Miniprotein binders against q96jn8r1131to1294. Designs and how they scored, part 79

Target 1, 164 residues: q96jn8r1131to1294
Amino acid sequence: TLEFLENHGKNILLSNGNRTATRVASYNQGIVVINQPLVPQLLVQVRIDFLNRQWTSSLVLGVITCAPERLNFPASACALKRAAWLLRGRGVFHNGLKICEKFGPNLDTCPEGTILGLRLDSSGGLHLHVNGVDQGVAVPDVPQPCHALVDLYGQCEQVTIVNP
Below, E stands for the ipSAE of ESMFold2; O stands for the ipSAE of OpenDDE; V2 stands for 0.75 times the mean of E and O plus 0.25 times the DockQ between their complexes.

## First folded at step 7 (miniprotein)

Design zz2
Fold by ESMFold2-Fast, scan of step 7:
Structure zz2 (fold): chain B 164 residues (1-164), chain A 82 residues (1-82)
Amino acid sequence: as target 1 above (164 residues)
Amino acid sequence: SEEEERIELLLEFILELLQRAKELAKEGDPEKARRLLWMAKILIELLMRIAKELGNEELLKKAEDLLKAAEQILKDVEEELE
């Protein structure tokens, strides 16, 4: 049911019925978006399949509120200057501005096999789940519709959508 | 965000310079290899400065490891010239 959109960063190759995304070059151009809006209570999960530790930073995930089907993706998600709420490292970012210093585990250190999830609660709060554990509200009152985004940045070269 | 992007960009350039230097050394162009290693060392020193300013000990260790790698390639190039 859930799949990555055919519209994605230039370095991405989709496989496994568009449920696996692989970044095949460099450290960037690795943005993918889930094919369905993130509606309240829907849990979208990805598993980290492969990490290349020659790079420093790793996977970024979050939501965008613009239409993703024909979006010209920037080289990295953190370059999105509008309509984006992102988790990177331990920070929470809104349109490139850090709005929280320390939330949840450090995404730059999550090992292979980690399952990361995004969910909206009934009040519009964006939650991060790590290996099935709710980390709490990273971003309150996210505008809708919104779409789950994963940036296979730096170390993270492959992720796969996993069902709850 | 911009700082993290700058770090990865520096890492990519450094890694490309080191790989190209190895290739040039194998192809019998040690002078070009030496020039690329010189450029790599300058960028590694910049990376070390950034790591220190950020207090990022893992990045500093990575930069130090890259410096050792560059020095080893240079030593191999110099031994070929002997």
Scores: ipSAE 0.239, ipTM 0.630, lowest interface PAE 3.4, mean pLDDT 88

Design zz20
Fold by ESMFold2-Fast, scan of step 7:
Structure zz20 (fold): chain B 164 residues (1-164), chain A 82 residues (1-82)
Amino acid sequence: as target 1 above (164 residues)
Amino acid sequence: SEEEERIEELLERILKLLQKAKELAKEGDPEKARRLLWMAKILILLLMRIAKELGNEELLKKAEDLLKAAEQILKDVEEELE
C-alpha cells in the first residue's frame, strides 16, 4: 500500500496509517514523499483536505530522483537544487528553473476536495491528473528511479492519499 | 454542504483514532496507542481552528470535549508506560 515516508518536513504529522499528512505549524517545512518509487503505470493520487486562506500560494507536486529516506528537506520544495521536477502554480520547474510557463490548472486555486495525481507513461513522461483527468505530459523522460513528492505549502495544510 | 461534509469526515477520523487508541492500550500496545492519540490531538486542534473561523460555538465545544477525552486517555497510557 501507498504511504507517506516517515522522513518528512519538520512541520508535518502523519496519521491514518501514514496516508494523511497534516502541516501543523506556519506555512512551510511541509514536504512529504511517497514510500514507493513512481514506476510506469502507477497512479499516485492525493486529495486536498484543508486549505487555510491566510496564505496566498498553495500545494507543490512533483518528483525527486534522489533517495528520500535520509534526505534533509529544505523549507520549501522549490529550494531543492538538484534532481527535482516540480509543478507550482501554473509552472513546471526543474531544480528551481522554470521550464514551462503554463501547464494545466493553477495549483494555487485548486479547492478542497481536489484529487491530484502523478503518473509515468511507458516513455518516462510525467503526467498530472486533476480529478481523474489527464492534463498531459508535464516533463518528458524523467530519470529512474523517482519518487512522488508533495509540498504542503502555504494554503494547503492537509492531504490524504486516495486510491485510483 | 462541502464544508459540513469536511467537518463530518474530520470528526469521523478523530473518533476512529480515539477508539483504536483505546483498543491498542487494552491489547498491550501503549506505544502505538500514544502515537494515535497524538495524531488525534492534532486533528482536534485543526477542528477547533475551523470552528473558531466559522464562529460555530457548538462545534468548538465538541472539539474541546474531544481534546479532554484524548488527554485523559493519553494520561492513562503514559502512566502504564512508566
Scores: ipSAE 0.000, ipTM 0.083, lowest interface PAE 20.5, mean pLDDT 81

Design zz21
Fold by ESMFold2-Fast, scan of step 7:
Structure zz21 (fold): chain B 164 residues (1-164), chain A 82 residues (1-82)
Amino acid sequence: as target 1 above (164 residues)
Amino acid sequence: SEEEEYIEELLERILKLLQKAKELAKEGDPEKARRLLYMAKLLIELLMRIAKELGNEELLKKAEDLLKAAEQILKDVEEELE
C-alpha cells in the first residue's frame, strides 16, 4: 500500500495512515516522499486537498534517485542539488537547473481536487498525469531506483494519496 | 516568545478553519467542509502534543475543547455526505 515516508520536511504532519500530508506552518519545509520506489507502470497519484491563496507558487512534484529514508530535506525541493528531477509551474528541472520551459499545465494554477500522477514507462520515461490524462514524457530515462516526491510548497497545504 | 507566537498562530488558524467549514456546510459544500475539518483536527492534534510537552494544562484543555467542536461539525457534515 502506498504511504508517505515518516522522514519528511519539518513543517509536515502525516495522517490518515500516512496517506495524507499537511503543511502546518509557513510556505516551505513541506517535502514528502512515497514509501516505495517508483517502478515502471506503477502510477502514484496525489489529490490537492487544500490551497492557501496567500502564496503565489504551488506544489512541486517529481522523483529523486537518492535514498530518502534518512535524507535531511532542504527548505524546498528545488534546492536539491543531487539526483532530482522536478516539475514546477510549467518547467522541468534537473538538480535545480531548468531543462524544459513548457511541459504540461501550469502546476501553480491547478485547483483543489486536482489529481496529479507520476509514472515511469517501460523505457524509464517519467510521465505526468493530470486528472487521469497522460501529459507525455517529462524526463526520458530516469535512473533507477527512484522515488516519487511531492513538495507542498506555497499555496499547497495538503495532499492525499489516491488509488488509480 | 517565538514559541508563544507559533501557538497563537496555530490557534488563529484552527478557529478560521472551523468557521469556514461551518459556513461551507451551510452553503451546501460538505465535501470541502470535511476537508477543512480534517485539516483543523490535524492542527488541533499538533497543539495537544505541544501542550503536553510544555505541561500546559490550560492549553491542553483548550485544544481538547477545539477537538470536540471540530468533531461535532464533522458529524453533521458526514451525515450530509451519506
Scores: ipSAE 0.000, ipTM 0.170, lowest interface PAE 18.0, mean pLDDT 83

Design zz3
Fold by ESMFold2-Fast, scan of step 7:
Structure zz3 (fold): chain B 164 residues (1-164), chain A 82 residues (1-82)
Amino acid sequence: as target 1 above (164 residues)
Amino acid sequence: SEEEERIELLLEFILELLQRAKELAKEGDPEKARRLLYMAKILIELLMRIAKELGNEELLKKAEDLLKAAEQILKDVEEELE
């Protein structure tokens, strides 16, 4: 079954059988990673449970191609300088560099209850799903193996893994 | 854009300073909290100037809200120190 790894950012508390992640302090140190590689056709979904609007930006999600079990996570996912493809706001980022300015909805404005999904297609394209709707290919040709990552940054203080 | 990235990093740093100052005040280090709050105020005022130059009203409003928050925390911390 899908769970968040016990290796996570310092401000994260896991509950609900490691399927719910809560950031209990500050605005950062909130990176979590799914316990299984993102293989083609696997849809990994998280629901936004709680937003704290004192912060300016919100969650980041994407993939990393390094092994996550013993990774020393930075304070925010956007500080990852290697092997990271991330969706933040409306942008797509590779290793901290914006490679697309406008993709999908603005993640900083998604309300509580939004379900966000990541899936690889058969050609290695990374897809974002929003409330079950495929937004298209955000990143072509993601190297494998890769792992789904969620950064509970800023406004987003809680997410829960949900199954289709 | 590179400019957008720089502004966001500045915002992150300001928010980190404010959060750390709140934590230090609760942990019984109000003097260090006060120092971080003064640093945050300087950076927030810089951000306000940048927002005005860019004509970005949303960013200006955000900076003004951050300044107000920093000043409220600072007032409480300074009262404790005295």
Scores: ipSAE 0.005, ipTM 0.273, lowest interface PAE 10.7, mean pLDDT 86

Design zz4
Fold by ESMFold2-Fast, scan of step 7:
Structure zz4 (fold): chain B 164 residues (1-164), chain A 82 residues (1-82)
Amino acid sequence: as target 1 above (164 residues)
Amino acid sequence: SEEEERIELLLEFILELLQRAKELAKEGDPEKARRLLEMAKILIYLLMRIAKELGNEELLKKAEDLLKAAEQILKDVEEELE
């Protein structure tokens, strides 16, 4: 079963059998990682449960290629300087550098109830799914093993893992 | 981005000042509440300036809403002082 790892950002509280992550303070320190490597064709999905519109930006999701179980997470995912491929707003970022201007919908505007998914295709391409719809390849040829990461940043204060 | 991080940090500080001002007003310390509200308003005007420079209409609207919240708390503080 898919669960969030016990190693997470300091503002996170896990509940619902480690399938729900809530950021209980501030706007940051909200990184969570799925407990299993993202292998080809595995679809990892999270639902946005609660948005606090006092903040401007919202969740970030993507993959890291370093071992997450003992990783000391930075305050935000976009501060990761190596081994990170992230989707923020409409952009795609590699190690903090924007590598694509417009990909998929603007993640800063997705409403509560939105289901966001990450999947690797057989060629190692990272796909974003939004409410069941494949948005295409955001990142080609992701190194493996890699791990799905969600940063409950800004507006996004709660997500829950949902099955396909 | 670094810019987005700075904006969120500024928002956090403003929100903390407003919350603390509300608490101080309820505790019967309206003069301290007033000082925190004056600090919050300065930061809110800075946030408005940043929003305008970025052309970020959503951020400008948030700053305007924060200003209205600060003014409402200030009104409550002024009623206690009276």
Scores: ipSAE 0.194, ipTM 0.625, lowest interface PAE 4.0, mean pLDDT 89

Design zz5
Fold by ESMFold2-Fast, scan of step 7:
Order: C-alpha cells, then sequence, then structure tokens
Structure zz5 (fold): chain B 164 residues (1-164), chain A 82 residues (1-82)
C-alpha cells in the first residue's frame, strides 16, 4: 500500500494511515515522498484537499533519484540542486533549472478536488495525469531508482493519496 | 495642499509595503514578500507619473530611489524562491 514516508518537511503532519499530508504552518517546509520507488506502470495519485488563497504559488510534484528515508529536505523542492525533476506551474525543472516552459495545465490554478498522478512508462518517461487524463511525457529517461515527491507549497495545504 | 497630503500618504504606504516585504523575506515568507513588492512597484510607477505631471523633480528622484530599493529587495526574494 502507498503511504507518505515518515521523513518529510518540518511543517508536515501525516494522518489517515500516512495517506494524508497536511502542512500546518507557513507556506514551505512541505515536502513529502511516497514510501515505494516509482517503478514503471505504478500510478501514484494525490488529491488536492485544501487550498489557502493567501499564497501565490501552489504544489509541486515530481521525482528524486536519491534515497529519501534520511534526506534533509530544503525549504522548497525547487531548491533541490541535485537528482530532482519537478513540475511547478506550467514548467518542468531539473535540479532547479527550467527545462520546459509550458507542459500540461498550470498547477498553480488547479482547484480543490483535482487528482494529480505520476507514472513512469516502459521507456522511463515521466507522465503527469490530471483527473485521469495523461498529459504526456514531461521528462524522458528518468534514472532509476526514483521516488515520487509532492511539495505542499504555497496554496496547497493538504493532499491525500488516492487509488487509481 | 490636499494634493500634497495625498502624495505624502502614498509615500508612507509605499515605505510600509517595502518595510513589510523586508520583514517577510527575513521571516522566510518570500511569497508574501513578492506580492507586496509587486504592489509597491505599481504604486511607485504611479507616483513617478504624478511627479512628472507636477514637474516635481524632488518627488521624481524619491520615486526612482524607491523603485531601485523595491527591485533590489525583489531580486533577493527571487533568489530565495530558487
Amino acid sequence: as target 1 above (164 residues)
Amino acid sequence: SEEEELIELLLEFILELLQRAKELAKEGDPEKARRLLEMAKILIELLMRIAKELGNEELLKKAEDLLKAAEQILKDVEEELE
């Protein structure tokens, strides 16, 4: 069963059998990681439960290729300068550098109830799914092993893992 | 006279926005700081237009200095967000 790891950002509180992550303070320190490697064909999905509109930006999701169990997380996922491929707004980022200007919908505008998914295809391409719709390959040839990451940044204060 | 009073209030508001943005950036709240800085820049540009229409060179220079300050704080905030 999929759960968020006990190693997470300082502002995160896990509940619902470690399937719900809530950011309880500020706008940052909200990184969570799925407890199992993202292997080809595994679809990891989270639902946006609560948005706080006092903030400007919203959640970030993607993958990291370093071991997450004892990782000292930075304040935000986009501060990761190694081993990270992230989706933020409409951009795709590799180690903090924007590598694609427009991919999929704007994550900063997804409403509460939106289900966001990550999946690797058989060629190692990272796919984003939005409300069940595959947006295509955001990142080709992701190194393995890799781990799905969600950053409850800004507006997004709560997400829950949901089954496909 | 009333025009001068309104300009002074606008200046004070801009200064408060810049000061609050510095505090928020220091407290680890760059998202709020960025919003306040964007608001301050709009108001500073309005102040510059007012100064030009009035031919007030001292006010124009003050507005230009405030714009430089806002842009410097914004640069610091954007570095933090990266």
Scores: ipSAE 0.005, ipTM 0.143, lowest interface PAE 14.8, mean pLDDT 84

Design zz6
Fold by ESMFold2-Fast, scan of step 7:
Structure zz6 (fold): chain B 164 residues (1-164), chain A 82 residues (1-82)
Amino acid sequence: as target 1 above (164 residues)
Amino acid sequence: SEEEERIELFLEFILELLQRAKELAKEGDPEKARRLLEMAKILIELLMRIAKELGNEELLKKAEDLLKAAEQILKDVEEELE
């Protein structure tokens, strides 16, 4: 029942029952959001399907705390500022600041087929899962409600929601 | 004379960074462009301090013009990221 919202970045095309998101142009305007709030114990997973190596950076994922259904999405997730906690490369970012220098693997180097997951623990900590392996708490005490966000930025042109 | 040569090389380096940042923005890498622009701003501010120490008003004006150019490119890149 997990799907990407019909409201998304303008370069996105949804398919496969809104479970696959494809960025069909450029390198940006590729933000998608999961249709259900990220509640504790829910594991949301996406698989990287296609990487275009003409671009330098890749997929960003995280959470957004504003209502996404009618949001006018910016060109990239970093512009969401206070509303978003984001994992980019190996860093954790909030409001234009890198709040953690080295967390988990480098997302810019994850190959096609990698499965990335987001989960809130019972204390509100945001966890990253990579190919089923919990990387730990990237962000403690995430404000709720929040929604899982994927920014198909740069190299990452397609992701698909996959079951645990 | 040798000090003048070093300042000219420093100015050329800053100009090269600004050109590379413009190219990266056009190539669709605004994040890398932003990093180079922020580095260029730091170097331009250093150049402005050097110009003030030397009392070189012409060099100071050149550095201020470069800062304005860098800030304009950075604004364009940041608007693209929004």
Scores: ipSAE 0.000, ipTM 0.144, lowest interface PAE 14.4, mean pLDDT 84

Design zz7
Fold by ESMFold2-Fast, scan of step 7:
Structure zz7 (fold): chain B 164 residues (1-164), chain A 82 residues (1-82)
Amino acid sequence: as target 1 above (164 residues)
Amino acid sequence: SEEEERIELLLEFILELLQRAKELAKEGDPEKARRLLEFAKILIELLMRIAKELGNEELLKKAEDLLKAAEQILKDVEEELE
């Protein structure tokens, strides 16, 4: 079944059968990766469980195309300069470079209880789902294999994997 | 060790959750306070399990004390919502 990998940011604690990730300190060092590659039509979903309004920005999610078990995670996903496609705020980023200014809702303003999903279509396009609603193609033609990544940055202190 | 460091981080986080829950209850958000306390109890139970596996009596006692504290705060929050 879907779980978060044991290789994660140093401030992460996994619970609930590795299906819940909690950032237990600070605002960073909160990267987690799903244990299964994101294959076409697989919908990976996480629910925002807890937000700390002390911080100004919130979670980042996306995919990486490198092997996650061997990855030395930086303090934030935004520091990944290779093999990363990320959604932060309203932006889409490829290897640290903003490639789209406004895509989908502002992730910094999603409330607790929001369910965020990632899915590849049959053409390799990466889709964001928000509360079950497909936001469209954020990134066309993602190389495979790739793995879903969530960075519990800033406001977002806890997420849980939920089934479709 | 890495495991000892994680235990310390977990303890600190539990204490932060209990303090934040008390503050939220006073600020008029008892619903969020209740959620934080439920979460704190899950983490305390994890800490108790770790303490038992390690045979660490001091840590187990600390976890039991934290559980009592969490239960008392939760009771106060629930009674306030009468």
Scores: ipSAE 0.005, ipTM 0.194, lowest interface PAE 14.6, mean pLDDT 83

Design zz8
Fold by ESMFold2-Fast, scan of step 7:
Structure zz8 (fold): chain B 164 residues (1-164), chain A 82 residues (1-82)
Amino acid sequence: as target 1 above (164 residues)
Amino acid sequence: SEEEERIELLLEFILELLQRAKELAKEGDPEKARRLLEMAKILIEFLMRIAKELGNEELLKKAEDLLKAAEQILKDVEEELE
């Protein structure tokens, strides 16, 4: 079954059989990782459960290609220097550098109840799904194995893994 | 009067630096936030020296509160830079 790993950012509390992640403090230290590799055609989805409008930016999601079980997470996913492809706002980031200015909807404006998904296609392209709709290829040729990562940054204080 | 005007301008500048640093930290620019916070701390320490020289206890208290605020934001920023 799909769960968040017990190794996570220090402000995270897992519940609901490790399928719900809550950030209990501040705006950062909210990284969680899915417990199994993102293999081609596996759709991993999370629902935004709670937004705190005190903060400006919101949830980041993407993939990492390093082993997550014992990784010391930085305070923010965008501080990952290696092996990370991330979606933040409307941007696509590789190892902290913006590689695309405008992809998909603005993640900083997605309301509570939005379902965000990550999927690899058969060619290794990383796709973002929003409320079941494929937004296209955000990143081509992602190295494998890779792991789905969600950073409960800023406004986004709770997410839950949902089945397709 | 002139002295009061200069102190007020310094306070406004410090508050602007802290507000901008907090916004940058929220938006994921912790390196710029850290630079602004270090600048704010220097100016706050200068303000504390002025307050002590004037015997202005209210101003000293305000500067001390600003320093605590700056240090809290800086702590969050330093964690993000790790």
Scores: ipSAE 0.000, ipTM 0.144, lowest interface PAE 16.0, mean pLDDT 84

Design zz9
Fold by ESMFold2-Fast, scan of step 7:
Structure zz9 (fold): chain B 164 residues (1-164), chain A 82 residues (1-82)
Amino acid sequence: as target 1 above (164 residues)
Amino acid sequence: SEEEERIEWLLEFILELLQRAKELAKEGDPEKARRLLEMAKILIELLMRIAKELGNEELLKKAEDLLKAAEQILKDVEEELE
């Protein structure tokens, strides 16, 4: 079964067999990483469990190509200076630089209960899935190995890994 | 600087997209090639905006050359889709 790694942002508490991540303080320090590499054909899915609308932006998800087990996470995923491809709001970001203006639905407006998925196709293209619907290729030809990352930023205070 | 490093990375990513699009066109996946070329054009437009803001004429010329390359590949892909 897929789990979140024990190495995570300092405001995260893992529960439910490390399948649920809760941000217990503030709006940041909420990065979690899946316990195995995102290999082609693997669909990693998380459900948004709880949103706190005190904050304006929400969950970020994507991949990193560095080893996550001992990584010192920054306060937010978008502060990663290398090896990161991220989806935030409607944008696609690499190492903090916005490389696409509008891709898929606005992640800042996804309600509680939304299931978000990441999958690599056979050509290494990173796909976003929203409630089972493939949004297309957000990032082509992601370097391997890579690891699925979720940043419980802002509004998003809890996510749970869901099986396909 | 950090900004110069990010600009160079963006340039490399655009080149990767163009190369991948050429490969996909040869492999018989023109729809995916078209999508990558559309992404490349958006990123090239971003690079052009950055070059103009910085007053960097050499970078603007590079972006213009990349746009011409992307448009040529896209024309080849569109002919295959017909």
Scores: ipSAE 0.000, ipTM 0.090, lowest interface PAE 22.6, mean pLDDT 82

## First folded at step 8 (miniprotein)

Design cc1 (at its last look DockQ between E and O 0.89; V2 from the best seeds 0.00; counts 0 for: pae E 1.9 > 1.5)
Fold by OpenDDE base, look of step 8:
Structure cc1 (fold): chain B 164 residues (1-164), chain A 82 residues (1-82)
Amino acid sequence: as target 1 above (164 residues)
Amino acid sequence: SEEEKRIEELLEKIKELLEEAKRLAEEGDPEKAKELLFEALELIRELFEIARKLGNEELLILARELLYEAYEILKEVEEKLK
């Protein structure tokens, strides 16, 4: 089953069989990684459960290609400078470098209940899904194996892994 | 075929954009270079889609090479924008 790894940001509390992540302090230190690497053609999804409007920005979603069990997570996903492909706002980033300016919906404005999904296609393209709708290829060529990453940042205080 | 024609168009335009972006980065207009690179990246995405659709592994390899060339130029541009 899909779960968040015990190796996570300092402000994260896992619950619900490690399928729910809650940031219980501040606005950062909220990175979590899903235990199983992405399998091609298999959709992995998380639901935004709770947003705290006192903060700005929201969750970051993406993948890492390094071993998540050994990773010392920075305060935010934006500080990942290697082996990271991330979706933030409407931008796509690789190792902190913006590689796409406008892609899909603005993650900073997704409401509670939004279900965000990641799917690798057979050629290593990383697709974003929003409420079940394929938004297209965010990253055209992602090394494998890779793990889905969620940064509960800013407004986003809780997410849950959900089955498609 | 239409796909083949489009591939040729994409390859030509991508190469032009990358060359121009590199030139502009070196000549002191990194902002414009960045714009061209983002345009190139969008075209490269389309190239990947066509390659996947056709199952053309050679084209996938070429698209990958272009992608990482764009990334390298973009890295240089970003350094100049600091």
Scores: ipSAE 0.323, ipTM 0.723, lowest interface PAE 1.7, mean pLDDT 93
Fold by ESMFold2, look of step 8:
Structure cc1 (fold): chain B 164 residues (1-164), chain A 82 residues (1-82)
Amino acid sequence: as target 1 above (164 residues)
Amino acid sequence: SEEEKRIEELLEKIKELLEEAKRLAEEGDPEKAKELLFEALELIRELFEIARKLGNEELLILARELLYEAYEILKEVEEKLK
């Protein structure tokens, strides 16, 4: 079953059998990683449970391609400069470099209750799903193995892994 | 076929954009180089879409090579924009 890894950001409290992550302090230190690598038939989904709208920025969603147990997580996912592809706002980033200006909806405006999903297609493309709807290929190619990551940043204070 | 014609057009344009972007980065116009790289990345995305629809693994390998070449040039461009 899908769970968040025990190795996570310093401000995260895991609950609900490690399927719920809550950022319990500050606005950062909220990186969590899913406990299984993505494979073409796996859809990883999280629901946004709680938002604090005082900030304009919200969660970051993406993948890392190195083993998550050996990573020292930075304060925010945007500081990942190696082996990372991230969706932030409307942009797509690889190792801190913006590689796509606009993809899918703006993550900074997703309301509470939004279900966000990641999956690989048969050719290694990374798809974003929003409320069960495939938004298309966010990243044309991601090396395998890769691991789904959520950064509970700014507005986003709680997410829960949900089944498709 | 229509797909074969489009693939040839994409490959030619992508290679031209990457070559010009590299030249511009070396000649001190990294902002324009970056614009060309984003154009190339959009065309590479289309190339992946065609390759996936056709199930063409050889084309996927070529598209990956172009994609990662574009990333390397973008990294060089971003270093010059610092």
Scores: ipSAE 0.535, ipTM 0.823, lowest interface PAE 1.9, mean pLDDT 91
ESMFold2 (binder alone), look of step 8: mean pLDDT 86; pTM 0.840

